# VH-VL binders against Inositol oxygenase (Miox): the designs that were tried, part 34

Target 1, 258 residues: Inositol oxygenase (Miox), of Mus musculus (Mouse) (q9qxn5)
Amino acid sequence: FRNYTSGPLLDRVFTTYKLMHTHQTVDFVSRKRIQYGSFSYKKMTIMEAVGMLDDLVDESDPDVDFPNSFHAFQTAEGIRKAHPDKDWFHLVGLLHDLGKIMALWGEPQWAVVGDTFPVGCRPQASVVFCDSTFQDNPDLQDPRYSTELGMYQPHCGLENVLMSWGHDEYLYQMMKFNKFSLPSEAFYMIRFHSFYPWHTGGDYRQLCSQQDLDMLPWVQEFNKFDLYTKCPDLPDVESLRPYYQGLIDKYCPGTLSW
Below, E stands for the ipSAE of ESMFold2; O stands for the ipSAE of OpenDDE; V2 stands for 0.75 times the mean of E and O plus 0.25 times the DockQ between their complexes.

## First folded at step 15 (VH-VL; framework fv_rocatinlimab)

Design m6 (from q2 with heavy chain D104E, light chain N94Y; at its last look DockQ between E and O 0.77; V2 from the best seeds 0.82)
Fold by OpenDDE, look of step 15:
Structure m6 (fold): chain C 258 residues (1-258), chain A 123 residues (1-123), chain B 107 residues (1-107)
Amino acid sequence: as target 1 above (258 residues)
Amino acid sequence: QITLKESGPTLVKPKQTLTLTCTFSGFSLSTYGVGVSWIRQPPGKALEWLAVIFWDDDKLYSPSLKSRLTITKDTSKNQVVLTMTNMDPVDTATYYCARRSPGEYEGWYFDLWGQGTLVTVSS
Amino acid sequence: EIVLTQSPGTLSLSPGERATLSCRASESVDYSYLAWYQQKPGQAPRLLIYGASSRATGIPDRFSGSGSGTDFTLTISRLEPEDFAVYYCQQYGYSLTFGGGTKVEIK
């Protein structure tokens, strides 16, 4: 899983990350926050959004070629098995990639999928393809954004760090806007589950607050299921729908603003 | 010195299309990070952002008015044009063009404004 | 969208007094992305503060901005005669919206 050194999809993956690391700037992210901040693109239920994922191919994923909705249920079921006492965590598994629907609205893949990283500071070594993909990023020519800390203060907290735009940040903000009744851990997992340089690479600790460190184990726990539930055996989605609809009704009911 | 100036009709009939031009000097819309926005203000009321166009020709519109708005630029003339269709008396307002501060990429605040032009929509 | 509520609607003060203007957001404004503007009658708005607390170029030090999250404040330490105007807050953390304004008038 997450093999970036070999595989039939390697060229596509690299191209996507090259675009991402070229165009994801402070300015770009700021524009996306304005563009999507009113959540006026569509009104739909969570289950409708899950259905829409089947129309999307994640070009940053070197391993999976089946519909994303299946991955959502696989992740959720993995969590359910390991953590039967935390039904909110099951729902996080189902939700985590729903922000990818932006791609269906015309947003390029490099602005939707893939690993996330802080903009406004120098990318750290654990960022995938770090040595070969950032040379054309205009922010690295800006003295404000080209140092290790860039525009940030030491240990300012990830809540004060501007992340590259993608499905993580979009969905996190969408959840806030629609007032999901999930715990703070859920919001943290959604916002940072693709921040691999941090939760797996061990980088960007100079930006982290104590709260971030306290939440890190949750993100790492979620990541186990996100990575290792991807298998050719697809879940019986129809049999699972009633259970997860119940969770949706509990934590994020009705027609939502996207 | 940097200046912006709005020009266009001051009176528009209902259902007609409004076309406003922002002519600016002292900066270029070819410069990285530069954006020019239109913002309106009904008499005695608050400000409302309408649209923005950037140096790279990227455009954003107010979600509520998107279907009625078109923003374009002529970099060589230092002009930005806003068109707004299906005008209604409720659209009566002072219309401003304003610059997003160059180099302030993290911000969406407006450091320089035109004096504004009052557009009245009336039969 | 984030709704900004400014209070009070009108503030009546005398020259030399301290003015405190409030801007409250319906939800947290990320990264303190909040600006303040001054508008005098018949004039365009003038940028005072950006990033919640940074003074724009040429703005006197009697103007200061503070706050984070949902609560922001513009303070004029000692009102000058030219400071009587309407003040607007604007957020750009997520979407872009303006407050309804506070009129600072002479008592």
Scores: ipSAE 0.903, ipTM 0.951, lowest interface PAE 0.6, mean pLDDT 95
Fold by ESMFold2, look of step 15:
Structure m6 (fold): chain C 258 residues (1-258), chain A 123 residues (1-123), chain B 107 residues (1-107)
Amino acid sequence: as target 1 above (258 residues)
Amino acid sequence: QITLKESGPTLVKPKQTLTLTCTFSGFSLSTYGVGVSWIRQPPGKALEWLAVIFWDDDKLYSPSLKSRLTITKDTSKNQVVLTMTNMDPVDTATYYCARRSPGEYEGWYFDLWGQGTLVTVSS
Amino acid sequence: EIVLTQSPGTLSLSPGERATLSCRASESVDYSYLAWYQQKPGQAPRLLIYGASSRATGIPDRFSGSGSGTDFTLTISRLEPEDFAVYYCQQYGYSLTFGGGTKVEIK
């Protein structure tokens, strides 16, 4: 999985990352945080949001070309098999991509999907297509943002790093706004699950605090299920819905603000 | 040398539409990252952010007032215009335009302000 | 939304004294994105501090900001006659809100 070298989807994937790496800047991220920070776009339940993902195929995904709603259940069921005793972790699998609904509200996919990276500092080598997609990003010409640390202090902690805007940060902030009763590990995994240069590539350690190092194994465990449960044998969502509705009722019930 | 100046009516009646113009000099709204905001202050009360328009014509509005506000610009005249519908006496305030500077670090703070214009809403 | 509560409401001091102004947020202000403004009667606000602790251009060294999370402080190390004014904090994490102000007045 994560084949960025060859495959039938590669042109679409490269185009998405080229746009992302060109347009995700400190200024862009700062504007998106205020734009989405009041969660006043829509009132709906978790299952309504999952249903909206029936209409979304993630154009940054090099591996599969099916609606993202199935991915939510595939990830959740993979976690359920491996960690039957952690029902909140099953729910993390269902929830983790729900921020992708922004693409259905008019956001371009390069501002919603794909791997995340810090804005405000030089991109590191494990960022996908790093050598060929950043040349037109204006922040690289800004001395505040063009060094290894850029605007950041060493080991400031990832909570103090401005990540590229997308479904990770949107959903994390939505969960905080709606006061989900999940453990802190769930919030952390959601927030950083697309930060592959860090949790898989080993880059950006100069920005990490001890908390980030302690949480890394959780993000890596989640990544196994996010990555390796993608298959064309799609789950019977109708039969799974009652179980996951029970988890929703426990941790994030009712109509939520998006 | 940078200036911002608010202009428009100082008295409006309830349910009327307020239109305010910010005319500025010493900077351009064509410059990358530059934004011009409207912020109001009721007499004796705290400031309240209303709206911003950016160099690329992107716009953001206060969520509580969004349905009543429209912000536009005329870059050739160095002007930004705010329209606020259905005015009420509670909207009586000094209205400021202010710059969000691209040269200031990652900021939603306002480094330069006009002198403000008091708008009274009364019948 | 994040509500900013400033205290005290009024601070009565003499020139030369140290002023300490508090701004408390109802929930953590992400990235310490907090600004301070000074406003005198009949005048527009003047930016003093951004990012909790960075002085704006042209602001004297006697003004300093500190804090993180929910607790932020503006300190004026030695009050000058022109410093008697109202001071406002403003957060800009995921929304834009202003505090109610602290009036610094001559004793």
Scores: ipSAE 0.769, ipTM 0.887, lowest interface PAE 1.1, mean pLDDT 91
ESMFold2 (binder alone), look of step 15: mean pLDDT 89; pTM 0.899

## First folded at step 16 (VH-VL; framework fv_rocatinlimab)

Design k1 (from m1 with light chain Y31S; at its last look DockQ between E and O 0.83; V2 from the best seeds 0.84)
Fold by OpenDDE, look of step 16:
Structure k1 (fold): chain C 258 residues (1-258), chain A 123 residues (1-123), chain B 107 residues (1-107)
Amino acid sequence: as target 1 above (258 residues)
Amino acid sequence: QITLKESGPTLVKPKQTLTLTCTFSGFSLSTYGVGVSWIRQPPGKALEWLAVIFWDDDKLYSPSLKSRLTITKDTSKNQVVLTMTNMDPVDTATYYCARRSPGDYEGWYFDLWGQGTLVTVSS
Amino acid sequence: EIVLTQSPGTLSLSPGERATLSCRASESVDSSYLAWYQQKPGQAPRLLIYGASSRATGIPDRFSGSGSGTDFTLTISRLEPEDFAVYYCQQYGYSLTFGGGTKVEIK
């Protein structure tokens, strides 16, 4: 489902990535961490956040033409079917794109959606449009950030790497802040499900710790459902709400800080 | 030599609006990565970050005071202005403008400070 | 928000002695995003340390910072008369917050 067809749609996607790869810098990411780090934008429940997704258009996704909340439930149900014994994993499916609500607060698309990548080092070849979109990135003019390792030490671990800002990093931090009682695997899936250069491209291994490598299969497992559940057959969301509300109550209950 | 200097009223009545100006020299707010912040310190108490403005006109505010704060810049005059509405005696403090350390884009620490200006809120 | 607790509140020492100041965060500070400042009476704060352990330009080597996660330390290996002041820690991992300060006073 990652086939970009030519035409206006491709142009839109390319434009979004061009902006992303131009403006996602160490400085930019640092600012966003501070801006969102207090999670003082809104108080709301998970289900309220899910409802907000339907007001969003993801300009980086050429395949989705239905409300984003449906994708959340589709992903969750796909996981539920394949992994009935892991209810926390079902919830990860529902949660994974909730960070996109930042776009509704005025954050530009290139700072919310799309593939993620490490800032502070040279982008690797498997980054989408790598050859044509980074020429205006000011970090690549800085010797600190323009080498393969850039500002990082070998195998420092992804927890010590600045990822491009987006819904993945935001939601990961939000989950930590609100102390979700999910396993570490869930946090990895949320934080890195859009890091395609890593889990699909096989790049950035020089930054990875053994823990990262141990978690990689989980991120890859999640990705199967994220990609393949985007079908025209929409779930009966209303019938599913009670089940997922139960999971929310178990792992991330109540009014949360966003 | 790089300098920052705060100016504005030193006495404000309750419910009035405080307007402070930071005038700086030795660097430009048009330079990539440059940011100027306001930080206050009540007498005998700890420091509190208020707001920052960057060369690209990006602005961030303290979450607790955001509704009361406005920060602007005049690059041509090397000035940054802070307005704070609905002042209260609890807002009595020394107000500093400070530069975010240039060149370290990962960091949010302040390498140069003005001397500060004491603002007293009293009827 | 992340709350920084500094201890002790006051540290009474003599010139030549070693000073150890603690800054504890209520939550882990990512990538050791911690700074230390010195403030003398009637003056603005002066940056001493950034990145938990890096000395700012012009800062003597008797000042050193260490720590990670939730526990950070500023050490003055040998106190000079001019080092008696209030010291603040500041985190910039998430939002920006300062500690309550430690006063280093002459015994």
Scores: ipSAE 0.913, ipTM 0.957, lowest interface PAE 0.5, mean pLDDT 95
Fold by ESMFold2, look of step 16:
Structure k1 (fold): chain C 258 residues (1-258), chain A 123 residues (1-123), chain B 107 residues (1-107)
Amino acid sequence: as target 1 above (258 residues)
Amino acid sequence: QITLKESGPTLVKPKQTLTLTCTFSGFSLSTYGVGVSWIRQPPGKALEWLAVIFWDDDKLYSPSLKSRLTITKDTSKNQVVLTMTNMDPVDTATYYCARRSPGDYEGWYFDLWGQGTLVTVSS
Amino acid sequence: EIVLTQSPGTLSLSPGERATLSCRASESVDSSYLAWYQQKPGQAPRLLIYGASSRATGIPDRFSGSGSGTDFTLTISRLEPEDFAVYYCQQYGYSLTFGGGTKVEIK
């Protein structure tokens, strides 16, 4: 499973997950959905948002400590190399971490970055640090939320599951609000790319619908390229910018609501 | 018996600040998951949510009115206070305080309401 | 933002009849985060239904809610004289918005 045992930043990573697993509750997530759901914080373009990531380091990542703007281009270029005929998929790579801008607006890292998990039901074994980080989460003392299914019906579909709040769900909802013209696979991959207990760990299948099973291979394919950024080779961003600006103009043009 | 009641001025001049108090009994705003909200209804119009304050003192505001609103609480007095600056005749409405339901923590529905207080903005 | 459109605007029925009130959302309401309220003249709203179909405490079983996605219905299976009022839907997915109301009048 994703229980990190080494890396130069391990203490920071464990602390981030301890705070996440303590504070991400049904109550917390429902408030964040309302807090961010009107997209009234800022008007800016995609490239302006990418530029804002220059100031961000992802404190949940044990292996690499460099700005997320380079990660966005590295992920995109990895996808472009493997899938040259799917330009929308290249753009997914550029976009997928843009929800991390919430950290620059004062959101704590544990509400922005890291692996996601369902709130409202018992955490499953592949959730990172699961056996040592949930002791202080009040939902586990509530019989509505502490069983295997918790507040959910069997196979209700992940669209009906309340995921821990972070950059995945923020960006998914932002893309819907701004009516991006990407295929449904793109929206799905962005929404669930941090749900490692499911797409990599094999957990939570009791919550999945057939639609989720059909989409799993897309999320797993994206995950290969998300991991690609563990190599510290920095992309030549300026030479890449015109290509990705063209994709932005095609799928998500102009000034957007954030 | 669980109750909420709004109090404050019923007539306010344009540009002035409105201060409304919600006094409640039968529940505590220190209880996990509890929130008290302000919601208004202009005459003949739909309801409009304004703000909420939670048990942990977290606060949310309607995005369109955020710059004009402040919500605070005094848990020991069972009170929640709303202030709204720069009042205008279009702000004439019945103002309600309401409890965010304790029925489930994902819910943003209001299970108990005060009787409401009509605030008229005119000179 | 999600706009809730209620229809009909006014519903005139006799006691004992079945009332069907519609609430249509401009976009899908995730996880059926929809509530219904009753409001009589001069009174505060009264919660009837939450989660699209769950009846609030003390609400008679003649009130039921159904629907998902963009289409939601409040049904009153047998109208009583005390049921004449305005009915509002409210969504609470990623924002808080209320419908414009349906007035139920007794013929």
Scores: ipSAE 0.775, ipTM 0.895, lowest interface PAE 1.1, mean pLDDT 90
ESMFold2 (binder alone), look of step 16: mean pLDDT 90; pTM 0.926

Design k2 (from m1 with light chain Y31F; at its last look DockQ between E and O 0.85; V2 from the best seeds 0.86)
Fold by ESMFold2, look of step 16:
Parts: sequence; structure tokens; C-alpha cells
Structure k2 (fold): chain C 258 residues (1-258), chain A 123 residues (1-123), chain B 107 residues (1-107)
Amino acid sequence: as target 1 above (258 residues)
Amino acid sequence: QITLKESGPTLVKPKQTLTLTCTFSGFSLSTYGVGVSWIRQPPGKALEWLAVIFWDDDKLYSPSLKSRLTITKDTSKNQVVLTMTNMDPVDTATYYCARRSPGDYEGWYFDLWGQGTLVTVSS
Amino acid sequence: EIVLTQSPGTLSLSPGERATLSCRASESVDFSYLAWYQQKPGQAPRLLIYGASSRATGIPDRFSGSGSGTDFTLTISRLEPEDFAVYYCQQYGYSLTFGGGTKVEIK
């Protein structure tokens, strides 16, 4: 399971998850969906959004304290090396964390970063710090949301599950709104890449459909590169820009609605 | 026993600011998950959602009208107030306040409505 | 944003007949988050259905909702005199929009 017990940033990580598990409720998530669902905050290109991540450090990450924009290029280049024939997959690496821009708009990081989980049902054992962070969440005292299935039907499919609000769902919906021409696997990986209790912990299978099982290997493949970061070996971003601008021009060109 | 009622001017001039008050009874805006919205209906046309204020003072606005709207509450008086700036004849409508249903917190449907107040913006 | 198109615009029927009202969305409505309202002349809307198929408190069982994705239906199994009104659908997936309405009038 992903319970962190050491690391130079552990206190910051625990605080982020404590706030997340306290405040991410069915009510909270439903409000965020309406708040961000019209994509009327800003018009900018993908590269402008990547540049804004230079000012962001992910407070849920125990192992790094440097700008998230480095992570985007490192992930993309790791995928490019392993899957040179899938240019759309290289782009997924660059894109996957762009929803973190919400933190620069004043959203608290516990509503932007970190592992996601379903709201509206009991948290499963592999949720990070599960035993020590949910006691103040009001949904867990509500009979509608405190059972194993909560508000959900068995095997309803993850597309019918309200995930905790964060960069995964924001970016997925932004990509749909702007009509990105990426394959369905790309959309799915973006949407669920932070759902570690499921794709790594093996939990929440009672909510999954056959379509989720078919997509799981893609999410797990992406996860290999999301966890891999080598700061000393990062290529010069300026040298990489023309290649990734070419992919942006192909799949998600121009000024987009955020 | 549960009621909402809109009050405010019925005639305003162009470019004026409209202020509407929703007074309600039989429920509290301090109750977890409760929200009160403003929704308008131009004569003979569909309903249009404007804004909501929640029990925890969080607020959301229609994206197309956000720059013109302010919603506030006074929980001690069971009141919610909407202001809309720079009124125009196209803003002529019946204005309703409505409760966002407290039943299931994922829902954005309105289970209780006021009677509505017609606001006419003169030419 | 999601546009809701209701059809027919007007439905002329007699009491006792079955009414079928359509609401079609320009894009799939997430989680079937769709509500139906009834509005009589000079009155506020009244909630009938939420979540595409759940009846609101106090709504008679002759009202039923169905559908998912882009296609939703309100059915009134046997019209009563008090059911002649305008009916609106409303989606609440990632935004809040209302349909243009279907007027159910006495033939």
C-alpha cells in the first residue's frame, strides 16, 4: 500500500492527505464539477500551461521538492524512450499533470494533487493514510455513503463514480471540452492515473465494469513512467520544445479553454 | 411550513442595479449541504440559472453573468440577496429563488421554489 | 455547453391518454443527471423527476422518467386534468441548462 513512513517531506504530505480526506465529500465534489465545468477561467496554449507549472511544487509528493514542469517532460521522455512508435502516448506524459494549474488559481492543493479516491462510499484499505485521516469526514457518518458500495451499484463502471476532485478529472473534462483528437486510452489514463487504490492497490473492484478491466493495463503502463524521475538526466527543455510543440499541433492545437 | 418568497422592485431602469431578496422559513441555510439559488425566466422562455450560495458561504455564478452578479446571505434573518448590475431590457424576467435539494448531495435540482417576482427593465 | 432540445414543442392530448415527452442532449449527460419540472401558468416550476428516473417527494406514480446518455423521456401514463402544463428538462452534469419546454395541452 502507499502509506509513507519516511521521507524528507513527510509532514507536508500527511497534512495534505489529512485535509483531502477531511474535506473531499460528495457535496464538495459536486460543487467543483459545476465550478470548473464550463472552462471559462482562461484561454491559453498547452505550452503556456506547462510553463505555469514551473511555479508549482506538488505538496503530496514525499520524494521531490522541485517544479512540476520538470516532471511533465521527464515522464514524456520516459514514455518516448519505451514506446517510440506511439507519439500520442508521449503527449500523455506531457499533459497528465496540467490540471494542477488549479493550485495557481487559488485552489488548495488537497483539492488538486495527490491520490484520488471515490467519494460517496467507504474508503478502502489501500487509500493512503486511510486509518488516520477520515475521522472528520462527514460523509462517513452518513448511512448513504458509509457502506462498501455507498451510493453506487455493483460494477457500475468507474465512469459512473464520483472521484475526489483534482487534476485528473479537471484535465479529462478539459480535454473533452476542447475536443482533443487523442485515442480513448489517453483520456482514460489521464482520468484515472492518480487512482492508486485501484490501479496499484487492487481496491474498488466492486465498482469496476469490464471496460475498466480492459483499460487497467494502460493505466498501469503509464504509472511506470509517472513514478520514474531522474533530475540529473533531464534533457534541456528548450531542445525538447519543438518535438512536443509538433505533437500539440497534431492533437490539441492552439489556444484552449481552461 | 417550508416557504420561500422573493421581494424587490418590479420596475428598474436600464443600467441600474437590481437587488432582490429571498426570505425563507421552515429550513436553515446553516444546515450542511443546503444551498439557495436564483433562477430567472424571461417571458415565454426557458429557465436560466444565475447563482447559488451554500451553508458554508461558498458561492457559484453562471459563467456568462458572473461579472454582473453578487449573491450574499444573512442566516440570522433567513435571507439571501442577489444583486445584478447594468440591467438591460433583455434581463426582463420572472426571478425565482429556489432551494437546491438537500436529499442527495450530488444533485443540482431544485425541490422548493418561491412564487417568483416579475422584474421589468424599462426602455 | 450542453443544449437540451425538447420535443414535441406542443403535445395535444385528452385526459386519460399517455403522454411521452422527449429531451435530447447535444452531448452525453454524465451520470444521467437530468431532472424534469412541471410549470402551470402563473406558477413556479415543480420538481417531478431527478437523476433521470427518480420521482421527487409527493409526485404521483403516473409520472416516470427514463433514459441515459443523450436521450431522456418523461412519461405520464394516464393524463389527469391537472397535468396540462409546460414541462422542462434540466441537466446538471458539469453545467446547469434547461430545455425549451414541451407544452402539454388539452385536445
Scores: ipSAE 0.802, ipTM 0.910, lowest interface PAE 1.0, mean pLDDT 91
Fold by OpenDDE, look of step 16:
Structure k2 (fold): chain C 258 residues (1-258), chain A 123 residues (1-123), chain B 107 residues (1-107)
Amino acid sequence: as target 1 above (258 residues)
Amino acid sequence: QITLKESGPTLVKPKQTLTLTCTFSGFSLSTYGVGVSWIRQPPGKALEWLAVIFWDDDKLYSPSLKSRLTITKDTSKNQVVLTMTNMDPVDTATYYCARRSPGDYEGWYFDLWGQGTLVTVSS
Amino acid sequence: EIVLTQSPGTLSLSPGERATLSCRASESVDFSYLAWYQQKPGQAPRLLIYGASSRATGIPDRFSGSGSGTDFTLTISRLEPEDFAVYYCQQYGYSLTFGGGTKVEIK
């Protein structure tokens, strides 16, 4: 489900990552934090946002060609089946890609989709296309940002690390802004589910606090469903809506600020 | 020596458009990371950020005033221009242009300011 | 957006005294992205502190900033006559907002 070596969409994927790894800098991320920090682009419900996903194309994903909303429900249902006792986790499945709506507002794909990584330090080897896509990144020409730790202190915690801007960070901040009543595990999953160098590659441990390490298994657990639920068997979304609306009402009700 | 100076009308009628120019020296808006902002302050009140323009022509606006604001630059003249439409007496304020601190790319603090220009909106 | 509340509104002190100014954020300010400014009557603001605790170039060491999360403090260890002014905090964690200011006036 993560084929970056072959396929008809390989060139598109590579191009997206090349742009990402070129333009995702400390300065860029800082601008995006200011730009989106007031969450004044739109007021809408979670279900409205879910509906908007179908208008999106994820150029970093070579495998999925069905509506993104279906993936959201697939992920959620996968989690629901495996973890019936954790309804908040079901909701995380539904929510995890909602940050991609930024693309509908004109944000380029390389600033919305794809794997995430810390800016302000040297990219680690497990970052996808690491050897071929960072040559033009201006931060790597800055001694402050080009070492292993870069601008960070050892084991400072991921909460103190600037992540590349994308749907993960946006939605994480959106959830905080709107005061979602989800557990901390949910916030970690949302914020770091695309941080593959960390949860799959085993990199960036020098930045991690004990809390991060404690949360790592949750992110890994979520990743199982994010990857393996992308199948041609599409869920009956209409039949599922009442259940997930109930969860939305419980944890993130009403009209939210996006 | 680095300087910034605001210029433009000091009196504007309601519903008219305000155009302010920031002329600066000692730095260039072609330098990576450089940004120039407009910030206003009503008499006796707090500061309010309005807009910023960067070396790469990226622009950000205050969400509440975005529809009324336009910021542009002329790098060759070291000038930044702010236009604000549909002025109202409530927009009466001292308007400052200010430089985002260069070299600190995660920072959004302003290390150098113009002296400010008082703009009064009145019939 | 993050609202910054400064307290007290007015601080009346004498030269030589210690001034402690508070800036409280409605939400946690990430990375301690907080700045302090001094503004004298008829003048533009002057940057004092950035990153919550870093002193700007040329700023006397009697000015210091501290704090994290939602609570930040500007301290003037010994007030000089020229320090009587209005002080503003500004966050840049998410969006840009200023506090309402604290006036330090002579007693």
Scores: ipSAE 0.919, ipTM 0.962, lowest interface PAE 0.5, mean pLDDT 95
ESMFold2 (binder alone), look of step 16: mean pLDDT 90; pTM 0.911

